# Miniprotein binders against q9bqp7: the designs that were tried, part 68

Target 1, 240 residues: q9bqp7
Amino acid sequence: VPQNWFPIFNPERSDKPNASDPSVPLKIPLQRNVIPSVTRVLQQTMTKQQVFLLERWKQRMILELGEDGFKEYTSNVFLQGKRFHEALESILSPQETLKERDENLLKSGYIESVQHILKDVSGVRALESAVQHETLNYIGLLDCVAEYQGKLCVIDWKTSEKPKPFIQSTFDNPLQVVAYMGAMNHDTNYSFQVQCGLIVVAYKDGSPAHPHFMDAELCSQYWTKWLLRLEEYTEKKKNQ
Below, E stands for the ipSAE of ESMFold2; O stands for the ipSAE of OpenDDE; V2 stands for 0.75 times the mean of E and O plus 0.25 times the DockQ between their complexes.

## First folded at step 7 (miniprotein)

Design Lb12 (at its last look DockQ between E and O 0.24; V2 from the best seeds 0.00; counts 0 for: pae E 12.2 > 1.5)
Fold by OpenDDE base, look of step 8:
Structure Lb12 (fold): chain B 240 residues (1-240), chain A 82 residues (1-82)
Amino acid sequence: as target 1 above (240 residues)
Amino acid sequence: SKIVVYVTIEAPSPEELEEIVKRIEELAREHGGRVVYVEIEGNEAFIVLELPTEELAEKFAEEVRRLLEELGLRVEVTVERE
């Protein structure tokens, strides 16, 4: 049980289901400060098992591609991910936003992969927007807040070359999502709260993306795990 | 101490792998465990499970072996204490 319990949901914020779609998605800039990011917390608190799995994967990839090939691969994956997020931001942004849609960004297998998910996405409230949890003292940059199948979600877009049909295949992504949810729900820059999460795994080959929907209950379960990771991080930093 | 079970499976198709993983997940739950991680690469799945006790992990491992052998699948199951 976390020592520093904090709720994921804010009881002071009403789920107004009928909140008019904001005309423009929020895009709060990330302020780089001494406050740890969600990503940093997760990276610094990986379990031995997670480290093992990552190392196993790395060794396998190095064996297949060589060291230089692996470096190139990792760089390409990062670039592809970035481009995918940029493309999604462009797609999900209102047409009136001055961002010229780079047509080249839209021509990817990953974009093709998520088309069926995008059909169920509406009511975009935030894109690439910073969240801060003042009490728990962490920050993050969330990809998207939108309605998925009529449910307001924090949506996290992921790219993969491998099938991830199970949420368990997404590693710490569920923790990232709930961390963003909890922060947003208590961030004064946001007037609304989210109760659901969605991880979308897009595939390079254009195969249908896997949506991993997280209901309020599942989010609460992962929130407990997130709090434990945050505590571990905090303790590690005190001892440094 | 967590007992971790690693299961590697080779199946004829990715679709079959998904079904097998679901079944393994169900079996893990019956033993008080859970799937922690799943990696699918081609026709191979690597599954990481957590079980509450060594005894349950061994029982689970044996049942998984049996199940997968009955299906004619190549399986490797290892139980590790962390």
Scores: ipSAE 0.424, ipTM 0.781, lowest interface PAE 1.2, mean pLDDT 89
Fold by ESMFold2-Fast, scan of step 7:
Structure Lb12 (fold): chain B 240 residues (1-240), chain A 82 residues (1-82)
Amino acid sequence: as target 1 above (240 residues)
Amino acid sequence: SKIVVYVTIEAPSPEELEEIVKRIEELAREHGGRVVYVEIEGNEAFIVLELPTEELAEKFAEEVRRLLEELGLRVEVTVERE
């Protein structure tokens, strides 16, 4: 049980739109400061099992590709992910420009992979937007907040070359999603409540993306685990 | 306090692999444990599980081996003692 428990949901907020909601999605810029990001907290508090899995993966990839090949592979994966996020922001944004439209990327396997998910996405409230939990002292940059099948969700877009049909295959992604959710629900830059999460794993070959929907109960379960990781990070920093 | 179990399985197809992983998750739940990670590569799955005691982890491991033996499939199960 976390020592400094805090609720994920804000009882003073609603998930329904109100008159003060902007007509365009919010995009609050992420600013550098000493407050740790969600990704840093998770990276600094990996379990022994997670470290083992990461090292196992690195070893296998280096054996297959060589050190230079591994470096190029990881660089390409990062670039592909970045471009996939840029394409999704463009597709979900009400604004259209010739420079933002990438025909090759929009016809790529990743975008083809998510078409059946995008058909169920509407009511976009935030895109590539910063969140901060002032009480728990962490920040993050979330991908998207929108309705998925009528439920307001924090949506996280992921690319993968290997199948991820189980939520347990997405590593710390559920923790990342609920961390963003809890921050947004208590961030004064936002007025609404998010109670659901969605992790979408897209595939390069165009195979149908795997959606991992997280209802309020599941989000609450992962929130407790996130609070434990945050507590571990805080203690590690204090004793360092 | 918690015991980690590693399971590696191979199946003829990804669909069969996914079904077997679900069965293994159910078995873990019956023994008070859970699946913490699943990696799928081709026709092989690598599964990491947590069990509450060494006794339950060993019983779980035996039941996983029995399940895969019944299916005529390759399996490797390792119980990591802390």
Scores: ipSAE 0.374, ipTM 0.776, lowest interface PAE 3.0, mean pLDDT 86
Fold by ESMFold2, look of step 8:
Order: sequence, then structure tokens, then C-alpha cells
Structure Lb12 (fold): chain B 240 residues (1-240), chain A 82 residues (1-82)
Amino acid sequence: as target 1 above (240 residues)
Amino acid sequence: SKIVVYVTIEAPSPEELEEIVKRIEELAREHGGRVVYVEIEGNEAFIVLELPTEELAEKFAEEVRRLLEELGLRVEVTVERE
């Protein structure tokens, strides 16, 4: 067990938003501060095997594309991800209208890929919203909080250029979701909590996206692993 | 809790790689484990597995190393203790 256990759920909060909730999703701005982000914690606690594999992949890509080609490739992947999230925020927000310059975002393969998921999504409560866990001292920027098939979820959208036949949740993807969930459940900017998670992998070619639903029990299991990663990060920071 | 094992392999061809991955999945099942993630790119594979105990994970890792050594192929196997 982690050395310092802390619960993921907040018994002082309801998991059902009030009927009088505003019709626009929350978008809490990310504040500059010195505490680490979820993504930084996960990056700094990767196993030696994962670091080795990333370096092998990087070198293979550089061999195939050249250094300049690899830089362009990674910039393009980042841009595609950003445009995907921007399009989803526009689609899920009742007050946003896609600008004429950005209308092609709605025609991307990634957006086509998630259509069958979006029809099961309702009650959007937060979009691209900052979360902070004041007690455990970490921050994040969650993608979406909404109901999926009647369950209020922290939803994380991922992009992938190719479908894979045995795609399952990676170890770090579920940790990211539960870290956001725990932070949200203990963040004073939010009046409700969330007990379920959803990871949606969208594909560039428009193939149907793959949803990975996480109920409260599964979230609690991954929360323990997240706490271990956060403790590992803290130990490394004290020794540097 | 479950023990995570990472396997990376390189095979002479994508067809041989598919057979090796299938063999590794069978070995994992024989040790009470399962494959939780597979990424295949050309003739290389990255496999994440879960095993029920550290003892079974170490035995699985040893058998995977021996299998690929017998085939004359490179393999990296890491057993994570979490």
C-alpha cells in the first residue's frame, strides 16, 4: 500500500449534480503554481523498460524520417491532438460556435471515430477544466466530465493513428483518469464528485473509437497505483 | 495485487512475430496470467502482461527468455514489483 493513503472519493459530496446546475460546462482556468502536474508525475516515474522502448521508437523514427522529419512528425501529432480536443470542446459546449477557419475540424477522422460514443454522452458538466488536489499537491487539466450511458464520468480522449486488435487500457492511461478524479473530488471549485471514468481511443481513419469504462471499484484499484507513482515522484524530487 | 511484466521482442518477420506473440500469450496463461496490452510495429512487439504472483512472473520471464534464446532472437523482459 502507499505509505500515505488518501481516499479517492469525498463522502461530503454528492455524485449527482443539482437540477439547477448551469447549462454551460465548467472551465476552471489552469493557474500557474509550483506543484507538479499529473502528466509530469507520470512521465518522471516511467519504468526503465518504458524509457528504453520510447528511446528505441524515437531512434527508429529518426532513422526513417531524419531528425527534421521526426520533429515535424511529433509537432503534427501534437497539433492533431490539440485540434481534436478543440473540436470536441466546441461540439460539447452549447455556447461555442466553430469559427469558419476551423470548420474542417468537424470533418476529421478522429471526430468521425467518436460519433457512436458521443451519442451516449450527455449532461456535460466540465470541459478542458483545471483540477487541483490541495492535500496531495498535484494539478491537472481534465478533458471532460459528462454522463456516459447514464454514469457520470471523468472522460479522457486519446488519439491513435492506427487501430490495434488487442488495445486495452495502458497502465498510465487509467492512472491519469483517477488522478484527475481524485483531484476534482477534493477541489473546492467543484460542488459535486465523480466515481466513474471513461477512456476513449479515437482513430485517425475514422474507425469506431474504443471506450474503456472504469467503475468505482476499478477506479479505487488504480488510485492505489497512482498514489504509489506520486510517492515515487516525491522521493525522486527530494533526492535531486 | 497483480505483477506486471513487460516483454519486448524482435523477430525476423511479421509472420514469425505473430507466432511468437501467440506463444507468449499461451505461456502467460499457463502461469495464471494474461496479456493486457500488445503493440506491434513491423517486426517488433511490445507486450504488457499481468501475472498473479512474483514467483509466477519470474518463472514466466525465465521461460520467455529461454524461448527466444532457443530461437536465436533478442528479447528484453522486465518484471515490475508494485
Scores: ipSAE 0.000, ipTM 0.173, lowest interface PAE 12.2, mean pLDDT 79
ESMFold2 (binder alone), look of step 8: mean pLDDT 85; pTM 0.835

Design Lb13
Fold by ESMFold2-Fast, scan of step 7:
Structure Lb13 (fold): chain B 240 residues (1-240), chain A 82 residues (1-82)
Amino acid sequence: as target 1 above (240 residues)
Amino acid sequence: SKIVVYVEIEAPSPEELLEIVKRIEELAREHGGEVVYVEIEGNRAFIVLELPTEELAEKFAEEVRRLLEELGLRVEVEVERE
């Protein structure tokens, strides 16, 4: 149990739509400061086992592609992910018509991969938006908050060239999702409550994306693990 | 701290692979543990699991080895202490 436990859900907030909520999704810009980001906390608190898995992956890729090929591959993966997120933000923006969308955005293998998921997404509340946990002092940039099959979710879009049919295949992604959720639920820039998460793994070849839905109970379980990682980060920072 | 178990599987098909991974996850839960990470590559999987004690990790590993042998698959199961 974390020493400085804090709840993921805010009892002062409703999961129901508020009449004052804007019809346009929120997009609060991320400003870098001394407050750590979710990704930095996770990177700085990797276990020996997680480091082993990362080195195993790097070793196999370098053996296959060479050092220069590995650098090119990782750069390309980053660029493809960025373009995928930009395309999804455009597609999910309610103020754009089909005529206003770039037709080329709909031809990406990754976009083809998520079509069946997008049919179940509605009521977009936030896109590419910054969150800050006021009490626990961390920040993040979430991809999307929208209803998936009628449930308000923090949605995280991931790209992969290899199948990830198990949530455990997504490594720290569940922790990332609940960290964003807890931050948003306690960020004064937002008025609503999110209790569910969704990790969507899209595939380059257009194969159907794997959705990993996280209900409130599962989110609470991963939230406890996130608090332990945050605590470890804070302890290490005190000793440095 | 947890005891880590590594399992590598190569199945005859991707469909059989997914069934075997689910069975291994069930075995882990029966021993108080959980699957921490799964890497899938075609009909191959690399699984990382955490068990609460060394005794339970060894018992779990032996049951996974037995399962893989019963299925006629190569046995690749390693238990690592912290």
Scores: ipSAE 0.014, ipTM 0.568, lowest interface PAE 6.6, mean pLDDT 83

Design Lb14
Fold by ESMFold2-Fast, scan of step 7:
Structure Lb14 (fold): chain B 240 residues (1-240), chain A 82 residues (1-82)
Amino acid sequence: as target 1 above (240 residues)
Amino acid sequence: SKIVVYVEIEAPSPEELEEIVLRIEELAREHGGEVVYVEIEGNRAFIVLELPTEELAEKFAEEVRRLLEELGLRVEVEVERE
């Protein structure tokens, strides 16, 4: 995939409100198909550094918790992340009726962690919604598209046990955000333009979440890196 | 091809780590590089950086070692060519 031929932003679209825009956030279901997901592309094209760091983390955790303890820990982290996303979708959707379990989800330290971020979020346009880049042939499921401090953003909610005060600490998360952004900007199911990203890292103990805002220039820089990962994935697939 | 530099720092306190990491990021930018990954855990930090050439990576690594030695900190710096 040649990097110079595929822009992240669609010049035929505007980020300004349109009278025909729905008042209810979009939620397009992700359909299982042979087109690769953003997550799969990133997982299959990890750098040597990412593989090294992941293996180092796994060995340290196994040493501390044992093999069975490590398995339980990773399962619990996954479940907590899932519950956090479900709680955020409920909070940001004005039309949903909360069930009793959703009330329990709203009491987590992760939700407390993001309270100050949520105060700056408005104009929700999409929640847990599928995106597809029709030309580059990849799909994804984004968390949220909303205005953050007046800027329309692809927002990605992350949970972490460790502090992540630097955007570089979030690994492939910037690539994931711009991949969703580029897909949405070229997906016929959507009519608006997104030019900014936001990665929000929430903490289990309720410590204030770290927001990593990505302006249009930074998004364009990470888009170039995403296109390289996508090209690498495509080349690997041809050889299998 | 980028040159990768690994930096592992152990400071007397967690409060000092954030400032030191920011200084290392600035030093990397002065040498045409950037931080790829940062992990902070208590009073320890692990940083991965990319530099454009082996010469700049070596120069950067020496400056980082000098900086951290002046601060009286325990440090390991490793340069790896990609």
Scores: ipSAE 0.018, ipTM 0.546, lowest interface PAE 6.6, mean pLDDT 81

Design Lb15
Fold by ESMFold2-Fast, scan of step 7:
Structure Lb15 (fold): chain B 240 residues (1-240), chain A 82 residues (1-82)
Amino acid sequence: as target 1 above (240 residues)
Amino acid sequence: SKIVVYVEIEAPSPEELLEIVYRIEELAREHGGEVVYVEIEGNRAFIVLELPTEELAEKFAEEVRRLLEELGLRVEVEVERE
């Protein structure tokens, strides 16, 4: 799939739509579909190097925790990530009815970790919202679309126990962000255009989160890589 | 076909570690390659890089080994074919 035939940005859109914007952030539900998700495409097209890195990590963790300990550890990591996303959605939904929120969620180390990032986030336009690329036939569920330091971004919230000060430490997260961006920019349920991405890695101990800002040029570079992964997925599915 | 290079580093401090990683990334770019993954744990880093040819990968690996030796660090560099 050539990048020139399927650009990440939609020339028919601007970052400031002329139509009246809803007062509440968009939350389009993810519908059960035979169309592959961004996560599935990435999981089914891991590079030989990514498989090696995952196996190296698994081997080290199993040696340290045992097989049952490793399973419990990964389950706990998943649950903590889910709760972190739920807390962020609650914090960023300013026009929702105030529920009695679990104060423990708001006091977590992960939430403390992102405080300095959240102060620069405003103008939330979408939260936990489904996107579909109508031409390339893939779907996704993005975390957040908001302005970060004045720039409209697809924001992806990540949790980590180890430091990830380099964008290259986030595996396929940049591909995930640009895949969501490209889908949203070509999804008729949305009227605005996003040209920037942000990956925020939060830490359990409350250490300051690492923001990985992706400008339009960097997003375009990762979009080319995403298109190659999508093409590989399509070929694998065709050969089954 | 791309060639993969693995580098493991241990530095005296996290700040020095980051400087060394940036220098390795610069060396990769000079040889037509790129850093595809960095794993940080304390003052240690595991770096995965891709180079366009076997010749450039070996030249790059030699330059990295030289850099690490010059800095008085343990030399852990491995070249593999994709």
Scores: ipSAE 0.306, ipTM 0.733, lowest interface PAE 3.6, mean pLDDT 85

Design Lb16
Fold by ESMFold2-Fast, scan of step 7:
Structure Lb16 (fold): chain B 240 residues (1-240), chain A 82 residues (1-82)
Amino acid sequence: as target 1 above (240 residues)
Amino acid sequence: SKIVVYVEIEAPSPEELEEIVKRIEELAREHGGEVVWVEIEGNRAFIVLELPTEELAEKFAEEVRRLLEELGLRVEVEVERE
């Protein structure tokens, strides 16, 4: 049990549409802060298993590709992920807010992969938007907040070279989603309540993406684990 | 809540490796577990498995260690505890 427990959901907020909710999705810029980001907390508190698996993967890739080849490969993976997120932001934004639509962004295998998921996504409330937990002192940049099959979700878009049909294969992704959710629910820049999460794993070859839905109970379970990771991060910083 | 076991093996040949990986998969199923990930590079493999309890994970790990010892291979088996 975390020593400094705090609730994921805000009892003062509703998940119902509010008349004050913007017609254009929110996009609050992430400002430089001394406050740790969700990704930094998770990276600095990786389990021994995660560290071992990452190191093993790096060693094998370097052996296959060489140092320079490995750097090029990881750079390309990062670039493809960035382009996928840019394309999704463009697709999910209202036409009136689009400056320019790049046709090439809309033709990737990753975008083909998510088509069946996008059919069930509506009521977009935030895209590429910063969140801050004012009490627990962490920040993050979430991908999307929208209704998936009628339920308001924090949606996280992932790219994968290989299939990931089970949530366990997404590692810390559930923790990332609930961390964003808890921050948004307590961030004064937002007025609504999110109780569900969705991790969407898209594939480069266009094969159907795998959605991993997280209901309120599952989110509460992962929230407890996120609080433990945040405590571990804070303790490590005090000892450095 | 689930216990993770990882196994690293290097066999004399890729053909022998495939047989060993298959045997490890069967052992996991016998202990109520499953293979989560397999990475194969020539005659080497890295396997990640999930077991439902600490007790079953330890029993499985011991059986894999015994298998590798019988085959004269290096024993590299680690259990990720809660």
Scores: ipSAE 0.005, ipTM 0.183, lowest interface PAE 11.0, mean pLDDT 78

Design Lb17
Fold by ESMFold2-Fast, scan of step 7:
Structure Lb17 (fold): chain B 240 residues (1-240), chain A 82 residues (1-82)
Amino acid sequence: as target 1 above (240 residues)
Amino acid sequence: SKIIVYVEIEAPSPEELEEIVKRIEELAREHGGEVVYVEIEGNRAYIVLELPTEELAEKFAEEVRRLLEELGLRVEVEVERE
């Protein structure tokens, strides 16, 4: 049980659109961050089993590709993910600021993979937008807030070469999503309430993406786990 | 401290694998535990689970072994204290 428990949902907020909600998706820039990011907290508080799994994967890849090949592979994975996020932001923006879209970005296997998910996404309220939890003192940069099948969600886009048909295959991604949700629900830059999450795992070969929907109860369960990770991070920092 | 259980399985098909993983998840839930990680590669899965006590972890592990043996599958289950 977290010592500094705080609710994920804000009783002062509604999930329904109102006159104060912007018609254009919000894109709040990431602020200077002496305050830890969600990804930093998660990286610094990995469980023993997560460290073991990561080391096993790393050793297998180095054995297959060599050290230089492994570095190139990880750099390519990062670049592909960045391009995928850029393409999604462009697709979901109601107004394109660029004169023309890069057709190569829009034709990747990852974009083909998510087409069936995108058909169910509407009412975009935020894209690549910063969130901050003033009380719990953490920040993040979320991918997207939009309605998925009629429910307002924090949506996180992931790329993978291997199938991830279970939410448990996504490591700490559920924690990342609820951390963003809790921050946004208590961030003065936003006026609405989000109670659901969605992790979308896209595949390079164009195979249909796996959507992992998180209802309010599941989000509350992961929120408690996120609070424990945040508490662990804070304690570790006191000892450094 | 929590008890960690590792399960490795190989099924005849990916579809059967997913069904077996779901059954293992249900079984874990019945013992007060949960699946914390699943890695899928072809017809093989590596599953990591958390159980609240050593007694429940051992009971769960034995029921998983029995399930896999009844299905005619190779059984590899390891219990580790965290």
Scores: ipSAE 0.276, ipTM 0.731, lowest interface PAE 3.9, mean pLDDT 85

Design Lb18
Fold by ESMFold2-Fast, scan of step 7:
Structure Lb18 (fold): chain B 240 residues (1-240), chain A 82 residues (1-82)
Amino acid sequence: as target 1 above (240 residues)
Amino acid sequence: SKIVVYVEIEAPSPEELEEIVKRIEELAREHGGEVYYVEIEGNRAFIVLELPTEELAEKFAEEVRRLLEELGLRVEVEVERE
């Protein structure tokens, strides 16, 4: 399996904006088909360490909250994340009018948490948009593509109750970001090149979000790991 | 296959945890390994690391125990082979 034969970056593309680029952020709908999604690939190829960590966390939470309390807690965490993404899409959408935005979505600790990140975000090119890698045959739905501190990034928004000051605290998020990046760079629906990633961990209490910036070199390193996960998924699918 | 090492740290304050984690990551790199996962909760940190061999994992574990003892911190280090 030659990992070097499938590069993350497309040499025929530029990361700089030009006059032919759309003035409105792209929002290509995700079409359901037999092609696996990034999240499905990662879920089906979890490492033994990831399984161990999830079971350890689950046992601790059930001891603290009980079975019913744990289910309610996890449902609430999911809903909070969904609302946070909806609020960010609304904030970053230049064509939305004030009357089309839910005022309640804009009033949260998570949004307060990311204010210092958002002031450095501009030039939004895609929001909640589908990507497909034509050669490697996987799809995804990315959160955002925009300039962060002058660099075009695939941006992934995350909520957390515990501090995540290290990129290693974000599990498979770096792999998810580079998978979207590689797909977008080879997707004919897009004309630009993305070489950087950004994972933003927001906090419910409004404490400052932790940004994890991934430069081109780091993205290339995680891309190699993503290709291994994709290969593992493909082999498991053949053996089922 | 890789050898997994688990490290649990309890410090008097959370402000020192980030620096200690970075030192542990540096030690892992010196032994050909890497940090797989870091969890921080208050004044506690839980770290999962991967080392290429059992020999290097044991040497790394001994150096981590020594580092944490010298810092006067609570130390728990477990080496597990996959």
Scores: ipSAE 0.337, ipTM 0.743, lowest interface PAE 3.1, mean pLDDT 84

Design Lb19
Fold by ESMFold2-Fast, scan of step 7:
Structure Lb19 (fold): chain B 240 residues (1-240), chain A 82 residues (1-82)
Amino acid sequence: as target 1 above (240 residues)
Amino acid sequence: SKIVVYVEIEAPSPEELEEIVKRIEELAREHGGEVTYVEIEGNRAFIVLTLPTEELAEKFAEEVRRLLEELGLRVEVEVERE
C-alpha cells in the first residue's frame, strides 16, 4: 500500500457529457518540464522481473538478427508504432475525408487489425493530448479519450507482431492508462471524468486486434500499483 | 512479493494455449497470487507470476505440473526469490 494514497477519480467531477464540452477533440501540447512523465517514471522503476524479461527478449533477438540487425529492427518497430498513431489520429479527427480514411485503412496491417474496434469508438473528446496531475506532480501524453461501447475511456493504441490476448502481456500499459486517467481527472484543462480504460493491441499481419477493457474496479487496482511506482521513483530521485 | 514463479508451456497448437494460460491464472488467484506477465510465441507460452509465500509457490508449482501433465503438455516451472 502506498504511503500517500490519492484517489484516481475526482468526486467533484461528473462522468456525464456536458453540453458545454467542445465539439472538437482537445489536443493540449505536452510542455517540456522537470516534472516527470508517466513513461519516465515507469522506465526508471522497472521490476526485476521486467528487467529479466527485457534482457531475455533482447538476447533472443540478437541471436536471431545480430546486434546491428536488432538495432534496425527496434528502430523500425518504433517508427511503425509512430505511423500507426498518426494514422489513428487522422481517422478519428473530424476534419478527415472519407476517401483519405479509406486509403489509410488499406495501407497498414495495423489499421486493418483495429477496424472492428473502431466501429465501437465514438464521441472523441481528446487526441494526442497532454495531462498533468497537479497534486502528484507528473505529466503524460495520452493517445485518445473516447466512448468505447458507450463507456468513456482513456484508450491506448499499441502495436505488436506477436499475440497479446492477455492484459498481462502488455507489461506496464495498464499503469500508463490509469496514470493518464488520474491526471486527466485532476487536470483543470478537462471538465469531465473518465472511469474506464482500454488497451488496444493491433497486429502487423492484420489479424483482429485484442481489446483489453478496464472497468472502474480494475482501474482502481492498477492505480494503487501506479502510486507505488511513482513513490519508488520519487525515493530513487532523492537518493541519486 | 519476493516469490516469483516462471512457467514455460508448449502446447500442440496455439488455439488451446489461451485456455491453458487462463486456467493457470485461476490457479494463481486461488493461491493468493497474480500473473504479472504472459508472452505467447507460436505454440509456446512463458508466464511470470508472484505468490505471497514460498509454501504457496511450491503448492502452486505442483498443481501446475499436475494439470499440464494431465493435458499431455510439456512444461517447465521454476520458483525463485528475487
Scores: ipSAE 0.146, ipTM 0.642, lowest interface PAE 4.8, mean pLDDT 83

Design Lb2
Fold by ESMFold2-Fast, scan of step 7:
Structure Lb2 (fold): chain B 240 residues (1-240), chain A 82 residues (1-82)
Amino acid sequence: as target 1 above (240 residues)
Amino acid sequence: SEIVVYVIIEAPSPEELEEIVKRIEELAREHGGDVVYVEIEGNRAFIVLELPTEELAEKFAEEVRRLLEELGLRVEVLVERE
């Protein structure tokens, strides 16, 4: 455990909107560089239990679907997730940016699943926007920053075919959310403070999505774990 | 660190499972461990604990198994190395 922890929150910032903030959500493009992404750090430092669970799931699916069926299934899951994110960005962007063809994306079971969550989302500040932690040297692409039930949150949208009623069912998602939060809070491209997170798990069959709200204390706890993963990644990189 | 995987055969209701997970969390956290993963798949539930030492992992493997069986649940337990 490092002696000097880097803080997740920036004491110089407020979570309240100010007059200099843009009236439309920010969308800073992710720039190619050698600085590691949040997803790369997490993928390169997977825990023993995560490797075990992933391998067990993979073996079971291959047994059920065959190798070609498994490949097709995983490609379809990826595509559905991508389309879900595109639909949410369209819904949360100013209405005038929503195209008629994009309305076909609004008919998915995943979109139906999140309707009750979306009614509590307002004050969108960023969508599909790049963040960089200038001191800790990592980057990421976050889904959304908006108010959920009056609290400014980093919001991460997930799709699932299986129920995920526990935050512990979301693997590294809490770490991903706090990593984006810490980066945004220390990124000069942003002027506000985020202190809460929200993981929303949407279901293919339209069943109500599960929201996993993370208050400031829970975010601080996951931030400590993220810093350990980042340290592990850095050590592995130094040793080749 | 060590992980312990509990497989509950014929999973209880989500509400009952939530209470069970909270109790296991409290027990594990008293000894520096935590519940790191929970999944419901079909009629089964999976609870994964992480504990700081092999000794604690074996202690909790048996203690939590006993607790779950006393609640009338059928459980399989796996203890993984590092």
Scores: ipSAE 0.014, ipTM 0.506, lowest interface PAE 6.8, mean pLDDT 80

